# VHH binders against Probable tetraacyldisaccharide 4'-kinase, mitochondrial (LPXK): the designs that were tried, part 1

All scores and structures are predictions.

Target 1, 363 residues: Probable tetraacyldisaccharide 4'-kinase, mitochondrial (LPXK), of Arabidopsis thaliana (Mouse-ear cress) (q8lea0)
Amino acid sequence: IASSLYGVALQIRRSLYRYSLLQKHRLPVPVISVGNLSWGGNGKTPMVEYISQFLVDSGLTPLILTRGYAGGDEVKMLERHLRGGPVKIGVGANRAATAALFLDKYGCVDSSSLRSFFDLHERAQVWTISEKIGCIILDDGMQHWSLSRDLEIVMLNGLNPWGNGHLMPHGPLREPLLALERADVAVVHHVDLITKQSLRDIENMIQGFKKSIPIFYSKMVPKYLFDVKNARSHVALEALRCASVLCVSAIGSADAFVKSIEMTGAHYVDRLDFSDHHLFEAEDVETMSRRAKGLEHKSNCKPIIVVTEKDYDRDPEILKCLDSYTVLVLCSELQITPILETDVDSFNYTLMKALAAKFYVSS
Below, numbering starts at 1 at the first letter of every chain, in headers, positions and changes, except where a header shows other numbers; antibody chains are not in Kabat numbers.
ipSAE, averaged over its two directions, is called F for ESMFold2-Fast, E for ESMFold2 and O for OpenDDE. V2 adds 0.75 times the mean of E and O to 0.25 times the DockQ between the complexes of E and O.
Where letters were taken out, [cut] stands.
The coordinates of atoms that the task and the answers printed are left out; those that the model quotes come from them. Centres of patches stay.

## First folded at step 10 (VHH; from w06 with E109R)

Design x05
Fold by OpenDDE, look of step 14:
Structure x05 (fold): chain B 363 residues (1-363), chain A 124 residues (1-124)
Amino acid sequence: as target 1 above (363 residues)
Amino acid sequence: QVQLVESGGGVVQPGRSLRLSCAASGFTFSDYAMGWYRQAPGKQRELVASISSGGDYINYADSVKGRFTISRDNSKNTMYLQMNSLKPEDTAVYYCARVQVWETSGKYRVFDYWGQGTQVTVSS
């Protein structure tokens, strides 16, 4: 019943915007929306990070707009990963208002300059980055209709792209599958964790809703670690080389996490898996300690405990209770994975092309 | 209509504690960061503390760090300010405010709604 009501409410709101009963704001800079169909594990935030970095590398300063509540953890991760860089992160319930205020505060690249940028980019010429905002990225953009979008990216969790097919709270879907019709680009996340057949099924489903939609693929790759006692620290993956490691996680993809640790060159790798989204308690810390002690005896070396960013962001303080051990957090980044005729270059090209269209094609 | 109602103010002696509350209504409280401001007689209004929608980002004025604690209960649509070790210089009207927009760097905030304020007087 609640799911049905949610669906109806969503449909009504959508209809109001669709029929222009509610005003959509057009911004002077390109707007990218990154959304997902289902709750959790879709790679939305990592994609936002990726796009932000890509734009920076291309010479445009991006503004990330996020609501802040539904993903407090997401904001934390973004802030942590993008700290010290030129990327702006604006938090506000009203994205349109947030955008306007940030544009007033920091300025925006004018249309002529943006056109020049895209022309130069097409010619592989260097653009000098400005502090002015050149692009806006909407985090969780699918649920926010107040802003016009130049590019709509939909993230799909390859492990569970459709859930049980029901909307929240009865199912994991935040949007009906029909929402794929609004997408300009689909990205299947965790592609390294699914079978070829599963991938084909997902592709077929996507194409069933939108036949010509570009489909790209992504995965998470380890980047660095930081100490739970110092979230600003930077520990190279090589620190795990020849070490004994206890992998502790409460995520759905624990196998992938463990594999990533093994690939660092660790000599001994043990694992302690908790249920997905499990909140660690004092008893769990004791369990971790006991397991670590056991590993120490086996390896004749004091092990390093490694957790995921998701685990850390749920409760950073509980992990500090493991004071007898070094506890590191594995930080990963999204990587566009080459599959078929798609790769990172084609993805980036698709992004730039879509952004450029704002200035050359009718909106 | 957005409403913010402060309570908990009063007259206390130096070194004592007060707990302010701000009851919010007319909007989805959990979607917005909130903050406390204060204005002393003859002085400009100044930020005391701010808290993000989920409580993950907290900021304090240097003058109140270690003494004041901002918190919120989204289930009750209420924000709190625990004020310990109060000083005469803390005497002011304290205002609850809704943060319309904030930057993760913590340096930029825009407030769009304010309460009527509650008087806090610290005197011997």
Scores: ipSAE 0.402, ipTM 0.728, lowest interface PAE 0.7, mean pLDDT 88
Fold by ESMFold2, look of step 14:
Structure x05 (fold): chain B 363 residues (1-363), chain A 124 residues (1-124)
Amino acid sequence: as target 1 above (363 residues)
Amino acid sequence: QVQLVESGGGVVQPGRSLRLSCAASGFTFSDYAMGWYRQAPGKQRELVASISSGGDYINYADSVKGRFTISRDNSKNTMYLQMNSLKPEDTAVYYCARVQVWETSGKYRVFDYWGQGTQVTVSS
């Protein structure tokens, strides 16, 4: 069996050599990096999903590269949302090595075809979807990587854009803010949850670092629900119409969550708020059951319990203990929000323009 | 320097259990998916089980489903394989392996480091 181990070792060595050569000449497919300046709530993973779906709809197969986080569930959420489609999700600690290995495995769309796609593309008129990789998306790509990037997108959490209350330029946040100078596009997320003055302040700060940077805006929009007992289920939002609903959450923006449920047309809406990041325990499940029983008596109908994706992903199994009630998870998608002269069309154009620049050659 | 050290192998009677351990060092264990391979005499190595870095994705070979359980403890940098209801055909050298890359679809995995292996013999 020594020959099979030797063969694998030779393939690994050849891949490392090819990686070094590719690094010197840039990757043969466009590379989009999506990153952020702070932790949590910034829309990074939903933006990776948005870009992936846009590329698929345009006829390209994207490869999403992620490090795979201990204690984080981003890969699980992306896989759940993108399953059944052509998107490839590669997990590896070294994203450059992961890229090389996936390109060797699946091939990449040749440069002539990519040039034609970006120069002549009109809603997949020229293209059909293929197994070959046509674009790479780096999830959480602001970290130092050896890969060249064709587009650098920075997500900012509109509710807390700088990570905490230290916004002064000479504080501990100054060095991360200078990273905006490297960004090609900034996106302010959760714009529906902040004041006009807060948005103006964020815009002024960004423009203080890079005056010409395009700024786009996004929010999360409820789309559907799934049953905790079947994560692949798909329940329309209208299932909550005229229902009694118990909203359960352990997030920082519980009011926004509850308002989203109220907008479905539910007849009675009650809430059970836990502190942000609270890990549900058996006692909490008992509290949920008692609260649901109380709501049942008030409304004369059996309530539906609704949780957020964050709460579900934290411990998917504990919520199944509520066997007496329907427990649904609210799933939302990122949408580009029109503000002033920005919209979905201008954002998508900015993506395609930046990617097309990779294939411009001189005579 | 990456090191993977297997332990817990031995000789057991059919129907009994063993638990294998893989102690990892020289890398950030919690960043990597891991797997168990085995190689019986005269056979090629085969994947027995694999587990993602967070434990969310677990796969088993059909021949061991329901009998073997893979797990990990990231705080101890250790992966485990609980092997119940052992059969003579489970006799092999068992190798701990680190996943370099994996695809969430299950279509693609690459392993970059292996341990020296531990012998499991189910007497027959």
Scores: ipSAE 0.603, ipTM 0.811, lowest interface PAE 0.8, mean pLDDT 81

## First folded at step 12 (VHH; from x05 with S50L)

Design y03
Fold by OpenDDE, fold request of step 17:
Structure y03 (fold): chain B 363 residues (1-363), chain A 124 residues (1-124)
Amino acid sequence: as target 1 above (363 residues)
Amino acid sequence: QVQLVESGGGVVQPGRSLRLSCAASGFTFSDYAMGWYRQAPGKQRELVALISSGGDYINYADSVKGRFTISRDNSKNTMYLQMNSLKPEDTAVYYCARVQVWETSGKYRVFDYWGQGTQVTVSS
């Protein structure tokens, strides 16, 4: 019943916006929405990070808008990863108001300049980045109907793209599957962890809702590590080469995490798995220590304890209690994976084309 | 109508503790970051502490770090400020505020609603 009511509420809200009963705000800069259909491991925030960095590299300063409540861990990761760069992350309940305030505060690139930017970009010419906001990225944009969107990206978890087919709270779906009709781009995340058949099934399903929707693919890849004692540190993955490593995690995809560590060339790899979303306690620290000690005896080397960013962000302080061991946090990033005729270049092209469309009359 | 109502203020001796509460109504409390400000006599209003909507981000003024703890209970639409080891310098009117917008880097913050304030006096 609750799920039904939630669904009805969503439909009503959408209808109100669709029929212009509620006014959508148009912003002077392109707006990208990154959303997901279901909760959990969909790669939404990593995609936001990717797009942000891509835009920066291209010469546009992005503003990320987030609610700052749901997905707190991911937001922390995002903030950490983008810290010190030109990307701005705005938090506010009202996305339109948030956008307006940030645009007022920091300014925005004018339409003429943006047009020039896109023209130059198409010609692979250099653009000087401005501190002014050139693009807005909505984190969890699927539910933010108050803002007009120029590009809507939907992330699908390849491991569980549709959940049980039910909306929250009965199921993991935040949006009805029909919401795919609003998407301009679909991205199947964790493509490296699913079978080809599963992927085809997902593609067929997506295409069933929107036949011509571009589908891209992504995965998470290890990038670097940092010490729990210094979150600003940067430790290369090579630091794990030939090392003994104890993988500690409280995530749903522990196997993937361990595999990523193995791929670094670690000499010995052990693992300690906790339940998904488990908050580490003092007893757990002791367990970690004991396990690490055991590994030390087996490998004749003092092991490095490695945790995930999600685990770290839940309670950074508890991990510092492992003072007898080096504790590192594995940082990962989203990578667009080439499949068939798609790759990172085609994805980037699709993004830029969509953004540019705001300033050009559709031919 | 948005309402913020502070409570828990009073007169205490140095070294003692107080716990302030801010009851929020008229909006979805869990969607907004909240903060505490204070204004001492003859001084400008200053930030004491901020907490994000989910409590994941917390910032304190340097002058209160280690002594004050900001928290919130979204189920009760209430924000708290536990003030320990109070000093005479902490004497001020403390205000609850709703954060309309904030930047994760902490460089930009906008507050749109304030409470009436509660008096905290630390005196021997």
Scores: ipSAE 0.650, ipTM 0.861, lowest interface PAE 0.5, mean pLDDT 89
Fold by ESMFold2, look of step 14:
Formats: C-alpha cells, structure tokens, sequence
Structure y03 (fold): chain B 363 residues (1-363), chain A 124 residues (1-124)
C-alpha cells in the first residue's frame, strides 16, 4: 500500500519536473523573485519597491512583473511611488510572455554591459542609467515555475510567520517550509513589532530547513501622511501626536498598521478593520463617520481618520465623501534593519553578489 | 478558439445612456485584463477603458472619465461598459479587446484578440 503511494508520489514529482523543465524560460537579464510563505503583511510589495529603487540608484532599469489580480491596490501604490522614474511595471497573465514582450519593446542590457556593470560595482561603484531593461523583479514569484530566476527572496511576516497553524515535523505545513530550501535569502518582516524570543524562534525554524541561508530583517517606517482631498499635501507625523485617531483599514496587516499609529504618540487610538482587499462602499463611509462621532464624544476632540496607502489606492474618491473629518493616508517605506549585526550594506551586497553570479557562471 | 462578442449598441439621443456587453469564450476569462476601444469614422482606434483581471485596477480615457463605467463579471465571462451622459463625439464602433500585456504607465499595451464591434450612434 505504502509502496504504491510512494510510486504515485514519485510519478507526480517526475511529471512536475518535466513540465517545469519544458516550460522554464531563461531570460537575458537577471531575474529576482520576491515571494512569501504565509498570508499577508509579509512586506513583499514594499521589498519589490526597495529592490527596484536600489537597482535604479545602481544604474539598472528594472521591470516589475505582476499578475494584477487582487493586487491592483499594490500595483497602484507602486505606480504612485515610482512615477516619474525609469522603473517599468508590466502586467500580464503569462509572466514569461510578458517579460519577452517588454524586453522586445524596450530592449535589454546586453551581456557585455551587464558584466561591466557588476565588475565596476564591486571594485569601484560607478554607474550610468540605461533606458534598456537590466533586471526583472517577479512580484509573488515564489509560486511560479515557468520562469527561471537568479535570486529567490522569501519574505516572512514576523507577526505571523507560519499562519495560525501549528508547526508539525510532518504534515500539511511541511511543504511551505520545505520551500525555504530553495530560497537564497530570507527576510523577517515587522521585526520591530515582535519580541526577541519570537525572532529567535523564527530564526531557529528557518535554519532548521537551511542552515546556511542568510537571514535579514525589515520593518515599515512611517514617513509622512497626505490628506485624501489633496494628494499633493505633506503632513508630518507629528500631527498625530496627542490626537484621537481612528485607524481604518482593509489589509492583511491591520495590527501592524495600528501599532505604527500608536507609536506616533497618538493619545487615543481606535480601529475599524475590514476584510483584506475590501472595497469601501457608501455604507462603509457612513460606518466610519459613526465610529468617529463616537470617539469624538468620548475624547471631546475631533478625531483624525487614518487609512493605509492600499486603501487609498483602491478608490481615492470614496474617502473624500467623509466631509466632516480629516482623512489622512499613512505613507511608509520598507527598511532593512541592523538588529543582529546585519546592516543595509550587507543586504545590498548579498543581492549584487547573487545577481553577478549569473554572468560569472553562465557566461 | 478565442471569441469576443459585443452587444448593446444602438442609436440614442445626447444625454442618454447605453450599456455595452462583451461575451467572452475560448479562454480563462478571469486570468486576463480586458479593454474597450472605439473608432469613429475617419479616426484612429482609441482606448476607452481597461479593467484588470480581478476588476480592481481600472483606467479610463480622459474624454470619458466620470461618464463611463467599466465592469466585469468573471462568473459570467462578461465585461460591461455603462455609458452615461452620451455626447455626439462618443459616436463610434466600440470593440471589446483582450489584453495580453499592459504597462501601468499607459506607455505600452498589447491586445491579442478583438471583437467585431458594435455601433454606438449619438445624434439629435
């Protein structure tokens, strides 16, 4: 019975390998995959933005590839943040075909130029910006087998790295954890919102699957706010100090968002959580108004309503209907944190070394 | 075989409304972004609206913002265009199109399949 099941499992593995081999495409530029092992709040999209900006600053033009389904708010946020720069964001059902079409349209940096770029970057950093695509970043690429990648980064949500399930030595959660063996880099996100013991537990679990994997740490850093009625506005975080704040969100990381607002020094913080990816409707705006009025009565001051960038980008116009209250959008960036003697330069160096290996090994 | 069939066109007076439908078959509709194009007599085909596969990213031409609404029902393999406050300059053949690839900046789009079109005429 057991021999039969093993034989079927082996046949399935053999078929998946052949399918993957026959459908894997190798592109003429480096390919970075940013993926996750758990649901929501793991910093995947902010990491894609971080890497894209790092590449631009280093003289390479990245192409970000996304499917666009259920991630349209994240695509809108990336576009708003990267607008006016050289980064290209491509959407298509087939990522390999999308990559090929963009490379045909814009051109790609040739092998000789890429080798020169990596050589100069390591010896003495001198960069120039090319109009051609020099690197591809796969948003949510860990779960795609059709496109060959040169660097696999896995993001873990420090607040909930394994979901709400138990760790089991053998069982349904084993398959996601075995994917760590394929990862080149692990990043624990929200590291500033967890205890030292929780971080050590996460590190031990990761190293149990791959002892040598580099582990880095990241957090979201609030930078400023803007008023929904004036997207050009720039409101300092200090405006929330000693204020009554109603946090409204429809994201997978609502706890992280609320904690960020609490850390600004707000006096009263209330929250109104919607399901992830919820599109606000007129009735939701009415609910926000009622909740804000209740908080106003209890605090004797008019509260500020704060939403996330994702919530704003889903429908910028609906939030403007909150005529009676100030509605601000919290803008944050991902930062690599040097908590365990790891620093930003070490992470960036690890990225560049891994990408450079494509041209020293394959070329 | 991929097929896109438009319907709902007609002749209407200025200020009135029409709703266009695009019935899709021969592919997994929920995997693809879709768009509406139009072509007026003697003019080039222009994008009217684009909707992502999940319906959460929508782009409109400036000339139709606030008047037209694109939507989709993935369970019925159908895309819609609600056209309100119609003007004579909206007179065109309207085409349903499947997006192969699009760039969020709007600088690059590739459509691989087109419908035969449906006529919309706005006249007094």
Amino acid sequence: as target 1 above (363 residues)
Amino acid sequence: QVQLVESGGGVVQPGRSLRLSCAASGFTFSDYAMGWYRQAPGKQRELVALISSGGDYINYADSVKGRFTISRDNSKNTMYLQMNSLKPEDTAVYYCARVQVWETSGKYRVFDYWGQGTQVTVSS
Scores: ipSAE 0.608, ipTM 0.814, lowest interface PAE 0.8, mean pLDDT 81
Fold by OpenDDE, look of step 12:
Structure y03 (fold): chain B 363 residues (1-363), chain A 124 residues (1-124)
Amino acid sequence: as target 1 above (363 residues)
Amino acid sequence: QVQLVESGGGVVQPGRSLRLSCAASGFTFSDYAMGWYRQAPGKQRELVALISSGGDYINYADSVKGRFTISRDNSKNTMYLQMNSLKPEDTAVYYCARVQVWETSGKYRVFDYWGQGTQVTVSS
């Protein structure tokens, strides 16, 4: 019943916007929305990070807008990854108002300059990045109808793209599958963890809703580690080579995490799995220590304890209580995976084309 | 209409504790970061503490760090400020404020609504 009500509410809201009963705000810069159909593991935040870096590398300063609720871990990760760079992260319940305030504070690239940017980009000429905001990225944008979007990206979890088919709270779906019709681009995440048949099924489903929608593919790739005692540190993955490693996690996809550690060339790999989203307590730290000690005896070397970023971001301090061991946090990044005729270049091109369209249609 | 109502203020001796509460209404409380400000006589209003919508981000003024604890209960639409080891310098009117916007990497914060304030007096 609750799910039904939620669905009805969504439909009503959608209808209100569709019939122009609610005004959508148009911003002076391109707006990219990154959303998902279901909760968890969809790669939304990693995609936001990817797009942000891509834009920075291209010469545009992005503003990320986030609600700041129910995704604290992801926001922390995002902030940590983008720290020190030109990317701005704005938090506010009203995305339109948040955007307006940031645009007022930092300014925005004017339309003529943006046009020039896209022209130069097409010509492969150098563009000097401005401190002014050149693009806005909406984190979790599918549910925020108040802003007009130039590009809507929908992330799909390849491991569980459709959940149980039910909307929240009965199911994991935040949006009905029909919401795919609003998407300009679909990205199947964790493509490395699913079968070819499963992938084809997902593609067919997507195309069933929107036949002409571009579909891209992504996965998470380990990039580096950092010490829990110094979140600004960078430890190469090679540090785990030939090491004994205890993988500690409280995530839904512990197997994937362990596999990633195995792939680093670790000599011994043990694991301690907690329930998804479990908050570590003092007793858990003791358990970790005991397990590590056991591994030490088996491997005849002091093990490194490795946790995920999500685990770290929940409570960084408790992990420091493992003072007898080196505790590292595995940091991963989203990678666009080449499949069929798609790759990172085609994805980037799609992004740029969509952004450019905002300015060329008006000319 | 957005309303913020502070309570829990009073007169205490140095070293004692007080707990302030801010009851929020007229908006979805869980969607907004909140903060405490204080203003002493003859001084400018200053930030005491800020807490994000979910409580994941917390910031304290240096002068209160280690002594004050900001928290929130979204189910009750209430924010709290536990003030321990109070000092005469903590004497001020304390205000509850809604954060409209904040930036993660900086000190940029916009507050759009304020309570009427509650008086805290620390004196021997």
Scores: ipSAE 0.535, ipTM 0.813, lowest interface PAE 0.6, mean pLDDT 88

Design y03
Fold by ESMFold2, fold request of step 17:
Structure y03 (fold): chain B 363 residues (1-363), chain A 124 residues (1-124)
Amino acid sequence: as target 1 above (363 residues)
Amino acid sequence: QVQLVESGGGVVQPGRSLRLSCAASGFTFSDYAMGWYRQAPGKQRELVALISSGGDYINYADSVKGRFTISRDNSKNTMYLQMNSLKPEDTAVYYCARVQVWETSGKYRVFDYWGQGTQVTVSS
């Protein structure tokens, strides 16, 4: 009899849980979604890192919920960059359940403290970092439909804003344009690598779909390199000046990567592009070595091989097999680029204002 | 519904190797991170290794790093633990587990299903 009642109670609990998962969950902390319109490198993960660091610098602890079921290189890069800091990175199949479990584990900042935080007073207070979670950031927001969002940011790749394929309004890429309807903010990434007319065309398309949407701009800024054999040994960008460089990548924005290396002042830049998400194998290492040897004979200088962080994080060990050449990893960060009246301060203000709206009552 | 079945345990001499397998069924294996726990007599269960759903993110306990290798074959719904250079301290019951949520720092993990375990004994 008691075992039957336990079975019935479990069934009722399961039914209530399924009902809860069918409904849009509102969480007690602000939720920022960072998404993209197409598959590929749109600056989404660097933006998640940017927002995370901004919140930490402001005294809040963010929880990043990231997509880990398709690949792990973005998680590895975020963890490496945020290691030793207060940011929490959570992975789970059910995003609402993951958020709830982390909020239970670490606690959440109460509404009055969040209101005080979002009232950006000029008079400074010394903030100590709370272990409690003050904000949730959804990395890859296209798959986070079960959580209510307080701010939706959509990243666009300025070099390829609609991704691979066709951009016909009635074709299979029509859904990227409809995602702009949900967006509170649009960010055009890689603006330093496109013409002003191309940028204007992208702006007109966005505003043609949703008038008055704030549009911001970003780029990747190289900061340092590290040797694949010793990730703790940072190398200044000046090491590439007047060098022969072989750029090797398996990313969606290989052109952006190569342009970044050319801007360092390298004397000669060659490239070896693999398909996006390609996992390097032993024969790829042989190909890299052959291309480098060919460049060495042509230039009469031993080249430096440079890879992206994403390629390194996919398999840090395979690149160490290139014993005869120096292999460096280019480390970059996202920067909000001033264009017209937009800049870092206006972007950060827009973030804070949108998040503060969660806590303000109508007068 | 969810079933996790460990195999490959046994008695081996120090310095030898064993390979554990975990056969999974009753769920979409490729959607879930998986882990290996062990429990020695009189000790708390400890995480040995965790592997993400795609296999690209892996964590090891410090005590086994460099000696143990976790892997998975999503086409066979199977997770593996290759245990090399075994020591008497590795003697334990080894459990496979399904991860509900995990934190990349390693400070927080929640498992929702466990296997029955397989005994590994390392003795001369």
Scores: ipSAE 0.569, ipTM 0.783, lowest interface PAE 1.0, mean pLDDT 81
Fold by ESMFold2, fold request of step 17:
Structure y03 (fold): chain B 363 residues (1-363), chain A 124 residues (1-124)
Amino acid sequence: as target 1 above (363 residues)
Amino acid sequence: QVQLVESGGGVVQPGRSLRLSCAASGFTFSDYAMGWYRQAPGKQRELVALISSGGDYINYADSVKGRFTISRDNSKNTMYLQMNSLKPEDTAVYYCARVQVWETSGKYRVFDYWGQGTQVTVSS
């Protein structure tokens, strides 16, 4: 006996119960975990976006699961970058319950269809898969064992791979390095910002935990800008050509950011660097205005102020206070970089082979 | 075990302000998005505002945009709703709710716990 509201609640409870039982063993779709060994700058969220777009281009609809606990910029950036596509982005503290609720809401691609997809894809065929969820991606900043994983990708920040305090073997966070033994794939991020010797040192340490682990490399590549007053705007990088630009950032690699803006063909480029992770305040907005005015006098044209996406997402509203100037946000994407004969096709192929293995682990 | 306790409701004249509080216990407050809902007499419960676990993603109903401000203090396990320029149509029982899951598109949200509610009356 049940009312319509009680009947709906009962069906939700039954779905959660069913997926909770399945969660102990496996979910019916592939599960990718993207994790990290250190705080910040390791490319975790850009990699989640990269994989999501690759799966969409291949005909699968991914569900991204994030906790949203460590920073709202993860959720804001993913939503902004993936808007208009089929990707579902779910936020919840309990990943298993979140997965179950989304699979109930949207449905999931059945095992036979997924097996056919992976088999046909291996033959380089073009085909269409259901709009149902076909893969789950965990944006896994903090490790948890409540949900089985079919592929575990670990991101390392090439600038600081082992944490801010100490390097192995004497680092204060040795448990994260043992996570490399569980990883199926390692990716060294920001390889364009480190020396070849630093990269070899990182590779040697990774191989010390798992000799045969595939290692790939990544960097961030500028793609477009948007106006802080209209995050839906899309401004081509070419808009900065022959412009006077003031670069404002509070990131660890301000030089790389400024160089990216110089490469657009801007005529005058000035910079205002804050400490990494600095939160902009009203005084900083006034400083930005004064610096822009100074650049205006030197260049005889009104400058464009450009900030990074990370700085924007830390406090989107404070930059809107710069009413007198155009303020644009530089948007970049992760690119797999072929450094030691490794190429983009090899990473994507490794990803697909690992996911396909979920359906072929048997005689 | 999970407990959500609203306070700060009352009877006020149109154009005045109220500040609602929701005290949370029995769970890790900083891990969950939270929301304010209201139910006017004879109407369905409607979302007023939603705030992410970190406080940086906020969504408002169109009817309250520019007048209401949602905030949270994770160190005190408390969520707030500052209600300015109150109108008679804001008269309702206001509920604190915990978000179990939400989709960034706004097309899907599930709430698993609700408070008892606090009455807000805007009249006379």
Scores: ipSAE 0.596, ipTM 0.807, lowest interface PAE 0.8, mean pLDDT 80
Fold by ESMFold2, fold request of step 17:
Structure y03 (fold): chain B 363 residues (1-363), chain A 124 residues (1-124)
Amino acid sequence: as target 1 above (363 residues)
Amino acid sequence: QVQLVESGGGVVQPGRSLRLSCAASGFTFSDYAMGWYRQAPGKQRELVALISSGGDYINYADSVKGRFTISRDNSKNTMYLQMNSLKPEDTAVYYCARVQVWETSGKYRVFDYWGQGTQVTVSS
C-alpha cells in the first residue's frame, strides 16, 4: 500500500513540477503585495481585507496568499472576516508554487477580460468573476518574493513606524528602508492615535526616502461584535448602549479599546487589562468572572464582557468557559481617512490604475 | 531527502487514548504546515488534523473535534496527535504529511510528502 501512496505522491509532484516549469514568476493576473515595516499594529492584514472586499465589489475574485508563519491569529481573523464571500485564502511556504496550484485549481480570468475590465472599470462578467481568480494579494511581512508584483503597498504603524520605538530610522540600510524603496504606495495606519506633528514627521521621513511616493492614511473603526459561542453571529454596536460592560484585553492599546466601548454609550464600563500578548489561562477566567460579578452587583445589571479580536483569536475556546455571561468580540475594519487631497476614492483609483498598467505595456 | 516517520500506534479499547508522533527530517520543519491523515480499510484517505508552521492555526475534521489534539515541537522537528476517547471508527492507518499548500476554507489542500503510516486499532 506504501507503493500506491508513493505513486500518487510522485504523480502530484510531476504535475506541480510541469506547471511550475511552464509558469514564470510573472503571473497572468495582477499581483498586489501588502507589506509592513514592523511586526504588529501596522494595519497590514486589515488592508489586505479592505483590498479584497473592494475587488470583490468591483467584480474580481481575489486570492490572498500567505506563508503561514507565526501569524495564525491574523489568518484566522482574515478568514473569519471574509467568510461567506468568494475570496480564497491560500497558505504555503513557496508563493510561486502556491499561486500556480490555486490558479490551476480555480482557473484565472483571461487577459482579454482583465484588460476590458480595467479599461471600463465596470465590465464584470458574473460567471467568470464569481469562480475564477482575477487578482492575487500577497499578505507579506518581511519576506523576499519570487513573484513579480504589479503594486507594492507598505503599511506603517503610526505609533511605531520604524520598529525601533522611535519616529525615525536609526542606522544604515535596514529592512524598513528596503521595503520603502520598493513601495509604490505608503499608508500610515493609526492616524487617529498620533499627533499631527508626528504624522508630519513620518511623512517627511517617507518623502526623504522616496519623494514621489503617494501617501495614504488609515485607522481602525469599530463596526460590530460577535458572540464567542458563535463566531458567525453579528451584534450591532448599539447593543452596548446603556449596558454594563467589562472590557478585557491583552493588547498594547487598551486605552483606545476602552474608549471605543465608552463611545457606544455604555452605562457602566470597567476594565481588566493584561499585558500585551498575554495568553489567557483558567486563573484569568476566574478573575474575569469575579470582576463581572462585582460589576453586576454595582450596576444591578448583568454585564457584557467584551474582548478584542486579537484576544479571541489567540484562544477562542478559553473564553467560552464564561458560560454565565455574554462574551462579545469587538470587530473593527480599516477605513481610509481623508487628509487633504487623499480619500477612499483616490486610494481605490490608485489601486486600479496600478493594476491596469500590467496589461497596457505587454499587450 | 524529506522523511516522515510515524510512531505510537497500537491496539486499544474504546474510550482509551493513544499519542502518535511524527519525526520529520530533510527539510526546515518550522517552515511547513503539517497534517495527520488516516485511511480506514476500504475507505478513502481522510484529513484528521492540520497545524500551521507556527502551531497557532489548527483545523480538525468534524469527526475528531474535542477528542483529538494536534501539536508540534519545532525544536524537536516532531508533530503529535493526542487521541482521546477513541471509537471503533477511528481504526485506520494514520499518516503524517507535509502540507505544500492549503486553503483556509478547507476546500483545497495539497500534500507533497507522506510517511509510511502507523496502525491504530480500536477494538470494540
Scores: ipSAE 0.575, ipTM 0.801, lowest interface PAE 1.1, mean pLDDT 81

